# Designs tried in a protein design chat: VH-VL binders against 4-hydroxy-tetrahydrodipicolinate reductase (dapB). Part 17

Target 1, 258 residues: 4-hydroxy-tetrahydrodipicolinate reductase (dapB), of Thermomicrobium roseum (b9ky70)
Amino acid sequence: MLRLALTGVTGRMGRAVLELAASAPDIQLVCGLIRPARDPHEVAAQLPAPLALTSRVAELVQGADVVVDFSHPAVTVAVAEAAAHAGIPLVSGTTGLSEHDQAVILRAAQHVPVVQAANFSLGIALLHWLLPELVARLPTWDVELIERHHRHKRDAPSGTALALARTLLAAREPAPSPLVYGRGPGTAPRQPGEVGIHAVRAGGEVGRHTVLLATDDEAIEVTHWVQSRRAYAQGALEAARRLIGRPPGLYSLQDLVT
Short names: E, the ipSAE of ESMFold2; O, the ipSAE of OpenDDE; V2, 0.75 times the mean of E and O plus 0.25 times the DockQ between their complexes.

## First folded at step 3 (VH-VL)

Design c4 (from ax7 with heavy chain K52R T55A D56Y; framework fv_alextatug)
Fold by ESMFold2-Fast, scan of step 3:
Structure c4 (fold): chain C 258 residues (1-258), chain A 127 residues (1-127), chain B 110 residues (1-110)
Amino acid sequence: as target 1 above (258 residues)
Amino acid sequence: EVQLVESGGALVKPGGSLRLSCAASGFTFSNAYMSWVRQAPGKGLEWVGRIRSKAYGGTTDYAAPVKGRFTISRDDSKSTLYLQMNSLKTEDTAVYYCTTDSPYYDILTGEYYMDVWGKGTTVTVSS
Amino acid sequence: QSVLTQPPSASGTPGQRVTISCSGSSSNIGYNYVSWYQQLPGTAPKLLIYENNQRPSGVPDRFSGSKSGTSASLAISGLRSEDEADYYCASWDDSLSGVVFGGGTKLTVL
């Protein structure tokens, strides 16, 4: 049984992790971290499963085999130090880390295995490995990237789409290939080697990314579709499982799926 | 094009009641979290409260100064947000703005921001 | 009285970089995201920055946000006369279970 400590229990990711972990036969939730100003009784009433709560980072890691962290930079830094001292792996999805914050995480990685990632989709992590292989083996094929998200998403293209585009471009020679953001009136016809990125904003789409590789005679579409944000929580839990027993180091999510 | 139009502002005596409306267009209102924010003459912004979409429980949250006196409600069939103000005080004098929040916002995450604002409606509480 | 502290005024000349601070505590900025709003004279506020450092579509990259500990900052580079406005920071406050705003900063472009 994997004993798991969790931060950010009231956040979207923390609640998804808690829900999934509570139903997983191989995981035991041992403690959750709450902000010092929060009433533990009020928080407990809002959680999908019973969980011991603390506002002290030192207490969070006691009795745990791994910490999963979806909080904010100041908490992440404290958790990383506590995990390193306790000798347990850290999985962190906290965003907005400064260079100083990242240095603390790197120091923790000298003592325990650590995954720090902005996106815990196992499928996207696998695509970062797979797509370079496809592009390298089919160097003359046209490449387009289409992403779809809900109507309220303000960024375009998505961070995930930009990261996938960089991965695709890095695999092509000569580099850099031209990158085209959408096509509209006055846009020049497709040029050899260019990669297009197209953003669609409609409805309640959680996230969908399609890479199209095509010639005049055939095409391959590789699509990743997120139907539920639970996919990210599942990825974080799988990262936690796969970090157990690994030597100290900073691991990418891609390192854990390949 | 997202548009919010507030109405119902008036001059009211202390202890009186007033109902504000916010007509929304250009988006799927039923999916949106909605808020009220006010601004007293020559003063800064003050959050009044919010209402979640029906899919997320349709629950409300209020700032301490208005809790128990103000009620936020919505009519998704009319794409309209309401603010019922009771037991009005002189310190409630302000321009009241209607805002759209992220439909994916969860009060517990701290990812709260007011996306689109209406032009405001003026409430004056004076004898 | 505002829960978040901003300087009441700031000034700059065209082309200059101006920074507006916003100070809070662990119950608000320390644990939660910060948003910034611009209010031009005689108009309603407009979202300028959300989630500490993200810009909505249509906001120039001259505007940027940052957060460190219990404080946040709005930076305006290449200052223009059109930037003369009141600027407000905001964050969720866990102890109050609601949104708190800064007192506002009146930016004057000289």
Scores: ipSAE 0.000, ipTM 0.406, lowest interface PAE 16.2, mean pLDDT 85

Design c5 (framework fv_alextatug)
Fold by ESMFold2-Fast, scan of step 3:
Structure c5 (fold): chain C 258 residues (1-258), chain A 123 residues (1-123), chain B 110 residues (1-110)
Amino acid sequence: as target 1 above (258 residues)
Amino acid sequence: EVQLVESGGALVKPGGSLRLSCAASGFTFSNAYMSWVRQAPGKGLEWVGRIKSKTDGGTTDYAAPVKGRFTISRDDSKSTLYLQMNSLKTEDTAVYYCTTDSPYYDILYMDVWGKGTTVTVSS
Amino acid sequence: QSVLTQPPSASGTPGQRVTISCSGSSSNIGYNYVSWYQQLPGTAPKLLIYENNQRPSGVPDRFSGSKSGTSASLAISGLRSEDEADYYCASWDDSLSGVVFGGGTKLTVL
């Protein structure tokens, strides 16, 4: 049984991890972190599964094999230090980290294996490995990236689409290959090596990313579809499983699926 | 006990500027997330924005209608929250409440509220 | 218009149970906690329920909250005259990166 400690138990990602861990036969939830002002009994009553709670980071890591962290920069820094001291691997999805915060995490990675990621989709992580292989083997094929998200998404293209585009461009020859954002009336014909990127905003779609590789005679379409944000929590939990027994170091999610 | 006292509300002409203050007492202000919420006369509640604790970097979030015009700041040495309002519109007429928030970004709830300060934007 | 949908009014008599609904979407209530606020006439709002179903100290246990899918409900049992107030639901909205409120429900105790 993997003994898991969790921060951010009242946040969206923390709750999703807790729910998934509670139903996983190989995982034992041992402790959750709450703010000192919170009553542990009141918080425990609201959680989707029973969990011992503490406001002390040192107590959080006692008896755990791994810590999963979805909190705030100051908490993440304290957790990283405690995990390093206790010899416990760390999986962290905390956003908004300063350069100083990242330096603390990097120092912790000298002592324990650490995954720090903004996106825990296993599928997207695998595509970062797979897409370069496809492009390298089919260097003359046209490449287009299409992403789809709900009507309210403010950024375009998505951060995930931009990251995938960077991965595709790095694999193409000759470098540098331009990104073409959309095509409209009067758009110039396709140039060798270019990658088109297109954003669709409609309905309530959580997220969909399609990479099209094509010639005049055939095409390959690779699509990743997020139906539920639970996919990210599942990725974090799987990262925790795969981090056990690894040497100290800062790992990407891609490192854990390849 | 936790107490919040807003001040600075006034009658202002459209296009003008105004700064609201919120004096906090009874808790460790530097550890608290703080929000501004407004209510136009006879209408419902509308979230304006928030600022995180100093320990969590003091970053801000804003509702679309005020983004780019309003700025939330804090002075932890004075236990005071501020709302700087620029390019005021008649639609900004409201009672402005100062609130303490949940410490977790995606489970925001307004724990303690002040009594409000009235801002009227009219010629 | 408000992002979260509440009935504009509700009514009951003393001792009755009243329920106020709050409907949202996957970007707010579907993935995030719901809080409820009571605003007595002429006063500032007061936190009544947080994290879907939790009560702050001082809120009677006759107030309860629940959430299912993209909807939430506030239930008031043993209704009293002093419960006459406006009630608002609220949740974080991921697509707006901010808090959204319901339009409010004016509860009249007849």
Scores: ipSAE 0.000, ipTM 0.398, lowest interface PAE 14.8, mean pLDDT 86

Design c6 (from ax7 with heavy chain K54E D101I S102P P103E Y105D D106F I107W L108S T109G G110W E111S Y112D; framework fv_alextatug; at its last look DockQ between E and O 0.50; V2 from the best seeds 0.00; counts 0 for: pae O 9.3 > 2)
Fold by OpenDDE, look of step 4:
Structure c6 (fold): chain C 258 residues (1-258), chain A 127 residues (1-127), chain B 110 residues (1-110)
Amino acid sequence: as target 1 above (258 residues)
Amino acid sequence: EVQLVESGGALVKPGGSLRLSCAASGFTFSNAYMSWVRQAPGKGLEWVGRIKSETDGGTTDYAAPVKGRFTISRDDSKSTLYLQMNSLKTEDTAVYYCTTIPEYDFWSGWSDYMDVWGKGTTVTVSS
Amino acid sequence: QSVLTQPPSASGTPGQRVTISCSGSSSNIGYNYVSWYQQLPGTAPKLLIYENNQRPSGVPDRFSGSKSGTSASLAISGLRSEDEADYYCASWDDSLSGVVFGGGTKLTVL
């Protein structure tokens, strides 16, 4: 039984992880962290599953085998230190960390295994592994990235798409020209080694990322999409499972799935 | 296009009541934490209150100056946010904005961050 | 009076780097994310920074946010005339159970 402590329990990801963990037979939820001055009873009433709550980080990690963190930098830093002190691994999805904050995480990672990710999709993590493998073996193939999201998504391309694009570019040898963001009137013909990235906004698409590798005669499409937040929660829990027993260090989700 | 449109601002006497509305479009309103923020003439921004999404309990919090007098509610079927203002005071005079203010929520992986402000609606409380 | 403290005014010349400070306490900035808003004259506020140092789409990288302890800072590099505006920091406050704003900083581009 994996004893799991959880931060960010009132957040969207924290709640998702809590809900999923509560139904997982191999996981025992031992404690959740709440902010100071919050009423534990009030918070508990809002949670999707029962969870003992504390406002003390030291108590949070007590009796836990792993800490899953979806909170904010101040808490992440404190939890990282506590985890390191307790000798238990940390799974953190918290964003917005300063350089100073990250330094604290790195220090913690010297003592315990830590995994950080902005996206806990196992599929995306594996895609980051798979794409370089494909590109390396198909050096002459055209590579394009197409992401599709609902009509209301403001950022284009998506952060995920940009990350995948960076992975693609890094896999090319020699380094290709800078990314081409779409193509329109006046655009020069595609050049050898060029990688295009395209953002589509239409309808109610939750999120779809497709990498196209193509020649004149054949093509491969690698497509990933997510249907629910549960996918990310699953990834976080899987990361927690796989982090157990690993040596101290800072890991990516990719490191744990490949 | 993502848009918030406030309405209902008016001139009212002290002790009076007023109901503001905020019509949302261009995003999934039901997923958004919605806040009211006001700005008195020539002064800074002041948070009035917030209502969470129904999925996160739909609970409300209010600034001390308006607690007990103001009530925030939402109708997700209409993508509309409301601010019921009772026992109005002269110091409640302000432009009232509805907005999706980021708080302590974690925005990673699944949900897109939304930041939208309306143009505001003016409430004047005067004898 | 605002819970978060900002300087009432700041100024710089085009091309300069200016910094706006925001000081709070453990119950707000200490335990919560900081956001920054820009308000141009006669307009609604616009989000510049969220989660201490994240930029929404459309916000140029010359705007940056940082946080340390119970204080936060907004830095504007390569100051432009169009940056003349009021800037507000914001954070959730656990003790008040609400969002708190700074008093605002009027930035003048000389």
Scores: ipSAE 0.014, ipTM 0.512, lowest interface PAE 9.3, mean pLDDT 90
Fold by ESMFold2-Fast, scan of step 3:
Structure c6 (fold): chain C 258 residues (1-258), chain A 127 residues (1-127), chain B 110 residues (1-110)
Amino acid sequence: as target 1 above (258 residues)
Amino acid sequence: EVQLVESGGALVKPGGSLRLSCAASGFTFSNAYMSWVRQAPGKGLEWVGRIKSETDGGTTDYAAPVKGRFTISRDDSKSTLYLQMNSLKTEDTAVYYCTTIPEYDFWSGWSDYMDVWGKGTTVTVSS
Amino acid sequence: QSVLTQPPSASGTPGQRVTISCSGSSSNIGYNYVSWYQQLPGTAPKLLIYENNQRPSGVPDRFSGSKSGTSASLAISGLRSEDEADYYCASWDDSLSGVVFGGGTKLTVL
């Protein structure tokens, strides 16, 4: 039985992890971290499953085999230090980390296995492995990346699309103008080796990423499709399972699925 | 496009009551967290309170100066946010802004920023 | 009451870098995200930075946020005359159970 401590229990990711863990026979949630000065009783009433709550990081890591963290930088730094001290692996999806915060996480990774990721989709992690293989075998094929998200998504292109584009470009021979953001008036005709990246914002779509590899005569599309944010929570739990017993180091989610 | 339109601002006497409305369009209102922020003439911004989405329990939080006097509510069928103001004081004189995070779900329970703002509606409390 | 402390004014010349500070405590900035808002004269505030250092689409990369301990900073590089505005920081305060704003900084482009 994997004893799991969780931060960010009132956020959507924390709730999804709690719901999935409650139905997983191999996982026991042992403790959740709440914001200081929050009433544990009020928070407990809002949770989808019973969970012991604390506002102290040291108490959070006691009795746990792994920590799953979706909080904010100051909490993540404290959790990383506590996890390293306790010899406990860390899975973290916290955003907004400074360079200093990242250095603390890197120091923790010298002592315990750590996954730090902005996206916990196992499918996207697999595409980071698969896409270089396809591109290396088809080096002259045109490559375009199209991503689609709901109408309210504020970043464009998505962080996931930019990361996939970097993975694709790293597998190609260098080109003078490697990334082309959209195509419209003033865009030059396609150059060899370039990767076009297109952002679509419409409807309620959680996320879709399509990589098109094409010649004049044929094409391959590889599409990843997220229907529910539960997919990210599943990825975080799977990362926690796979991190157990690994040597200290900073792992990507890709490292855990390949 | 996400739009918020506040209405209901008026001149009222101290001790009076007033209800502000915020009509929302261009997003799935039922999934959004909604807040009220006010600004007194020539002064800075002051947070009034917020209401969570109905799917996340519809719970409310209030700033100390308005707690017990103001009530935030929502009507998801009408995509409308309300601020019921009771026992009004001269210190409540301000432009009241409706704000939202139109994203379907919060990633982390620590996210409290105000993404989209309306143009505001003016409340004047004078004796 | 202004729980977060900002300088009441800041100034710079076109092309320069200006930094606006925001100072809090462990109950707000120390344990919570910081966001920044720009208010042009006669308009509603606009989100400029969220979650410490993230920019919404449409905000130029000349604007950046940072946070260290109980303090946060907004940096504006390549200062332009249209940047003349009031700037506000904000963070959740655990002791108050609500969002608190800084007092605002009037930025003048000389």
Scores: ipSAE 0.231, ipTM 0.690, lowest interface PAE 4.9, mean pLDDT 88
Fold by ESMFold2, look of step 4:
Structure c6 (fold): chain C 258 residues (1-258), chain A 127 residues (1-127), chain B 110 residues (1-110)
Amino acid sequence: as target 1 above (258 residues)
Amino acid sequence: EVQLVESGGALVKPGGSLRLSCAASGFTFSNAYMSWVRQAPGKGLEWVGRIKSETDGGTTDYAAPVKGRFTISRDDSKSTLYLQMNSLKTEDTAVYYCTTIPEYDFWSGWSDYMDVWGKGTTVTVSS
Amino acid sequence: QSVLTQPPSASGTPGQRVTISCSGSSSNIGYNYVSWYQQLPGTAPKLLIYENNQRPSGVPDRFSGSKSGTSASLAISGLRSEDEADYYCASWDDSLSGVVFGGGTKLTVL
């Protein structure tokens, strides 16, 4: 039974973790963190599952096997310090950390296992491991990345697509023009070694990323799609499971799936 | 290409009522958090309140000066946000903006920043 | 009075760097993200900075945000005449269960 403490209990990820953990037979949610100014009865009434609440970080980590954190930089650094002092592993998805904040996380990682990721999709983490292996064994194959999101997505290419593109480029030997954004009118023919990246905006799909590796004669497509944002909460819980018993260190989600 | 169009601003007497609407397009309204922000003539921005998506409970939060007098609601089938204002006071005179919370690509945390703003609709409360 | 404290005015000449401060408390800036808004005269506000230091697409990199403890700052480098506007910081406040704004800073480009 994995005893789990949680921050960010009213956020989208915190609520998703609560819902999933409530039905997971191997996980016990033991405590959630609220800020000192919040009324614990008001917060508890808004949660999708029962959870004991505290405003004290030392109480949060007491009796926990792991802390899962989806909150704000100040909360994250306080929790990282408390987790390190208590010998408790930390899973954190908080963004917006300063250089100073990140130094605190690195110091905590000297004492406890810490996993830090902006994206807790296990599938995407596995692709970051798998794609370099494919590219290394298929060095002459053309590589193209196609991503598709709902019509309302503001940014293009997606952050996931840009990260996957960097992984693909890092796995190839240097070339003069390695990354090409789309192919518009007047675009020159494909050059050897290019990695193309293409953004599609249509329908209501949450997110889909396809890496195409191809020759004249055959092709491989590796596709990841998200059917539900529950996938990220599932990934955070799995990261918590896999972090148990690991030596102190700062881990990526990729480190935990390989 | 998110678009927000407020309407319903008018001149009303103290003690009166008024309902503002905000027609939304260019995003999945049913998944969005929405807010109202106001600005009195020559003054700064003042948060009025917000409403969460139905998926996240559909609950509302209000600033103290309007709590109990104003009600935020949404009609997801019409992609429309509403602000019902009752017991209006001269201090409620302002331009009222509707705003959005942008969709996250990844689950990381909650932020209450306002990405897209409408042009506003003017409410004047005077005798 | 505004929960978040900003200077009421700031000024600079083209090409200079200007910093606008925003002071809060543990219940807002200390525990929650900061956002910044620009309001050009006669227009609706526009998001400049979110999550303390992130820029939306289309906001030039000469705008930057930072946060330390219960204080935040907006920096504008390479000041231009079109930057003359009102600037507001904002954060969620846990004790008030709502967004709080600073009082605004009127930036004048001389």
Scores: ipSAE 0.011, ipTM 0.564, lowest interface PAE 9.1, mean pLDDT 87
ESMFold2 (binder alone), look of step 4: mean pLDDT 91; pTM 0.942

Design c7 (framework fv_alextatug)
Fold by ESMFold2-Fast, scan of step 3:
Structure c7 (fold): chain C 258 residues (1-258), chain A 125 residues (1-125), chain B 110 residues (1-110)
Amino acid sequence: as target 1 above (258 residues)
Amino acid sequence: EVQLVESGGALVKPGGSLRLSCAASGFTFSNAWMSWVRQAPGKGLEWVGRIKSKTDGGTTDYAAPVKGRFTISRDDSKSTLYLQMNSLKTEDTAVYYCTTLEYSSGWYDYYMDVWGKGTTVTVSS
Amino acid sequence: QSVLTQPPSASGTPGQRVTISCSGSSSNIGYNYVSWYQQLPGTAPKLLIYENNQRPSGVPDRFSGSKSGTSASLAISGLRSEDEADYYCASWDDSLSGVVFGGGTKLTVL
């Protein structure tokens, strides 16, 4: 029913979206974008499911109800313009956008509903809504954030953990030094209003984020656990479903789960 | 600590063969994509080729100058990457580095995260 | 042979900002992310920037990357003597189905 156009069909996320969409009874893949220098027959042979391919952005959006984009900034900008012209929603996970690129996407959002996100986990998006509610109802409780990722992860804390920490801090009474990166000798006693953030790097963990809310007498842990990177592709498809019929605007993934 | 150690570099005559090894430690080698990069004396970096993890198909790709002459393989049980070099030419003289090959989640663009110290191959009469 | 074009040399004095350019085509930089590598004299290359403008842990924020069209730039602010090195850009090339490097830029801190 939902006619979906896809960019980045040879990329990791694009292929995951293609696999999930091909097995979804409510989604029809109508077209995929390939780079102009690539042989369409060679690309088609490598894909997990049959898909019409084009190197022209205008052809990509022609007959689609939504476009899902996991490409690179120049392609994303062209796709955003084409989607706006065609009047169809855009779901984009492209990273590395410049301020100029972002301005083009914002202009497209004046004409069509757009989601732009670096992470398409629906669960994390829901936590951005849920955690402020918990903190607002439990304003005196201690808050700590713990994240775990595989041994090879370069950034620390994770981008997801930093975003969750910002969400938690925005929901609390302000503190002079609100975010504490780990605890070591001499820094152990908790200060009022602070949120601790802790990064663990071990094994092959895809991603785990735990928010601990605690008093002397009880505690609540809210944990999100990514077991498979398919979760991100599934989130992108669900975003595409939920954008249909929405008014023009730049939506966060959080806006789509609440 | 992620570590890569190349070995097998030697002086070889044109037309000869040589196999380089890269011992990996500190990470789950079987999940990693790997590549070889070379650098001729006083020259810049040149990509040789890559091999995907077995889970991702174990396929290889090569730069045009080495295609048909070089073969990249891996032994996950030994956490070791190999470069089999055949029909060596004087132009193959270089320091050979093995690298891990990371990729972007949305695009299959690649970057070389961890590099070994290199092993020297000299092809001369 | 290098596929991407960099200036062969660049120079600056301590505390200055220097920029190193990298030019390609639609088959590489135009459609793909750019990474940058630093090679100190006598050592192996080290990843400095990935995905156009991202820094690995341990790389100071005075190193930054940018990309526009078929060209990319590496900027080094607050130049220090230990920054004296060769710098290489790299990108995937769709026509070649492989990684391509720039010819390298030798940065001299005067």
Scores: ipSAE 0.006, ipTM 0.540, lowest interface PAE 9.8, mean pLDDT 87

Design c8 (framework fv_danvilostomig_arm2)
Fold by ESMFold2-Fast, scan of step 3:
Structure c8 (fold): chain C 258 residues (1-258), chain A 124 residues (1-124), chain B 109 residues (1-109)
Amino acid sequence: as target 1 above (258 residues)
Amino acid sequence: EVQLVESGGGLVQPGGSLRLSCTASGFTVSSNYMSWVRQAPGKGLEYIGYIYSGGSTAYASWANGRFTISKDNTKNTVDLQMNSLRAEDTAVYYCARIPEYDFWSGWSDAFDIWGQGTLVTVSS
Amino acid sequence: ALVMTQSPSSLSASVGDRVTITCQASQGISNYLAWYQQKPGKVPKLLIYAASTLQSGVPSRFSGSGYGTDFTLTISSLQPEDVATYYCQQWDSSPPELTFGGGTKVEIK
């Protein structure tokens, strides 16, 4: 059984990881981290499964084979140090890390395997591998990226769309051009090498990303759908499973699915 | 469209009691913890207390015993019951949200949404 | 009792200036610090949380840094609409309390 420690147990991702881990025959949740200001009994009563809780990072990693982290930079840094000291792998989805924070993660990765990702979708990780292959082999094809999210999403384009666009631009030859954000009145006609990004905000959609590759005569659409945040939690758990026994190093989610 | 609206403020005599209410729209109080913060005229912000998503409360030491925070998940409201009021309690009282941790927002006991405030004047 | 001390209490600068506001905690609070902006007669607005994470919709000219006891809010190029009082706030105390600094009033010359 894989003994798993979890941060962010009251958050959306933490709850999804808890629910999936509680149902997984190969995983045992051993401890969850809560902030010092939270009432442990109140938190325990709200969780979908029984879990020992601590506000102390050293206690969190004790008895665990891996730590899954969905918190914020200071907690992630402390967890990374503790995981490195304890000799256990770290799976982290924390965003907003400074360069100094990232340096601590890199030092931890010298001692234990660490996977760090802003998005734990296995499908998106596969697209980061697949899309460069498609674009490199079809260098004259037009490329457009369309993403769709719920009406309440504040950022546009999504972070995932921007990351996919960077992947697409890096693979385009001869010279990649900057991203074109939307097309409307006054937008210049399509130029060779450009990649367009289009953001749609409507309804309750969790996330959808489509890459269109096209010529005058044919087209390919590659679409990834997220129907539930459960997909990200599954990706994090699968990353944890695949990280066990790996050499120390900083891994992307793509490294674990290819 | 996410907003908080306070009500119930007004003039009250020293030693009196007053109940403030805060109505949330665009989100549910059952999934967040909700706080009250006050500001005396021309002064800084002062934390009063908060109520956790599950109903437990925590208060500033000076407020404990005089102020009580409660909520009604069905009505989507948060209340502040104030007792034994003093002239020093004269302030604008704000209802504010502290979001539960989530993957995109991180771990933060910061007030991300504030109401417009309601004035409480304690005077004879 | 955890005390948050802001410096300066007020400052006056010109449009385009780099403005720096400091917040000091009486004990280590890791990165459990937020910054708020309050314009005259308006409600406070969250600018930064976790010491350095910018709240959605806040202009990129605002930035935060610090860890432990010393924290800084920086406005890289002061704009007229930035005239406000700025507050820091911690959430790492026992018993659990959220403590605000005294505020820094920013005015344009």
Scores: ipSAE 0.000, ipTM 0.414, lowest interface PAE 13.2, mean pLDDT 86

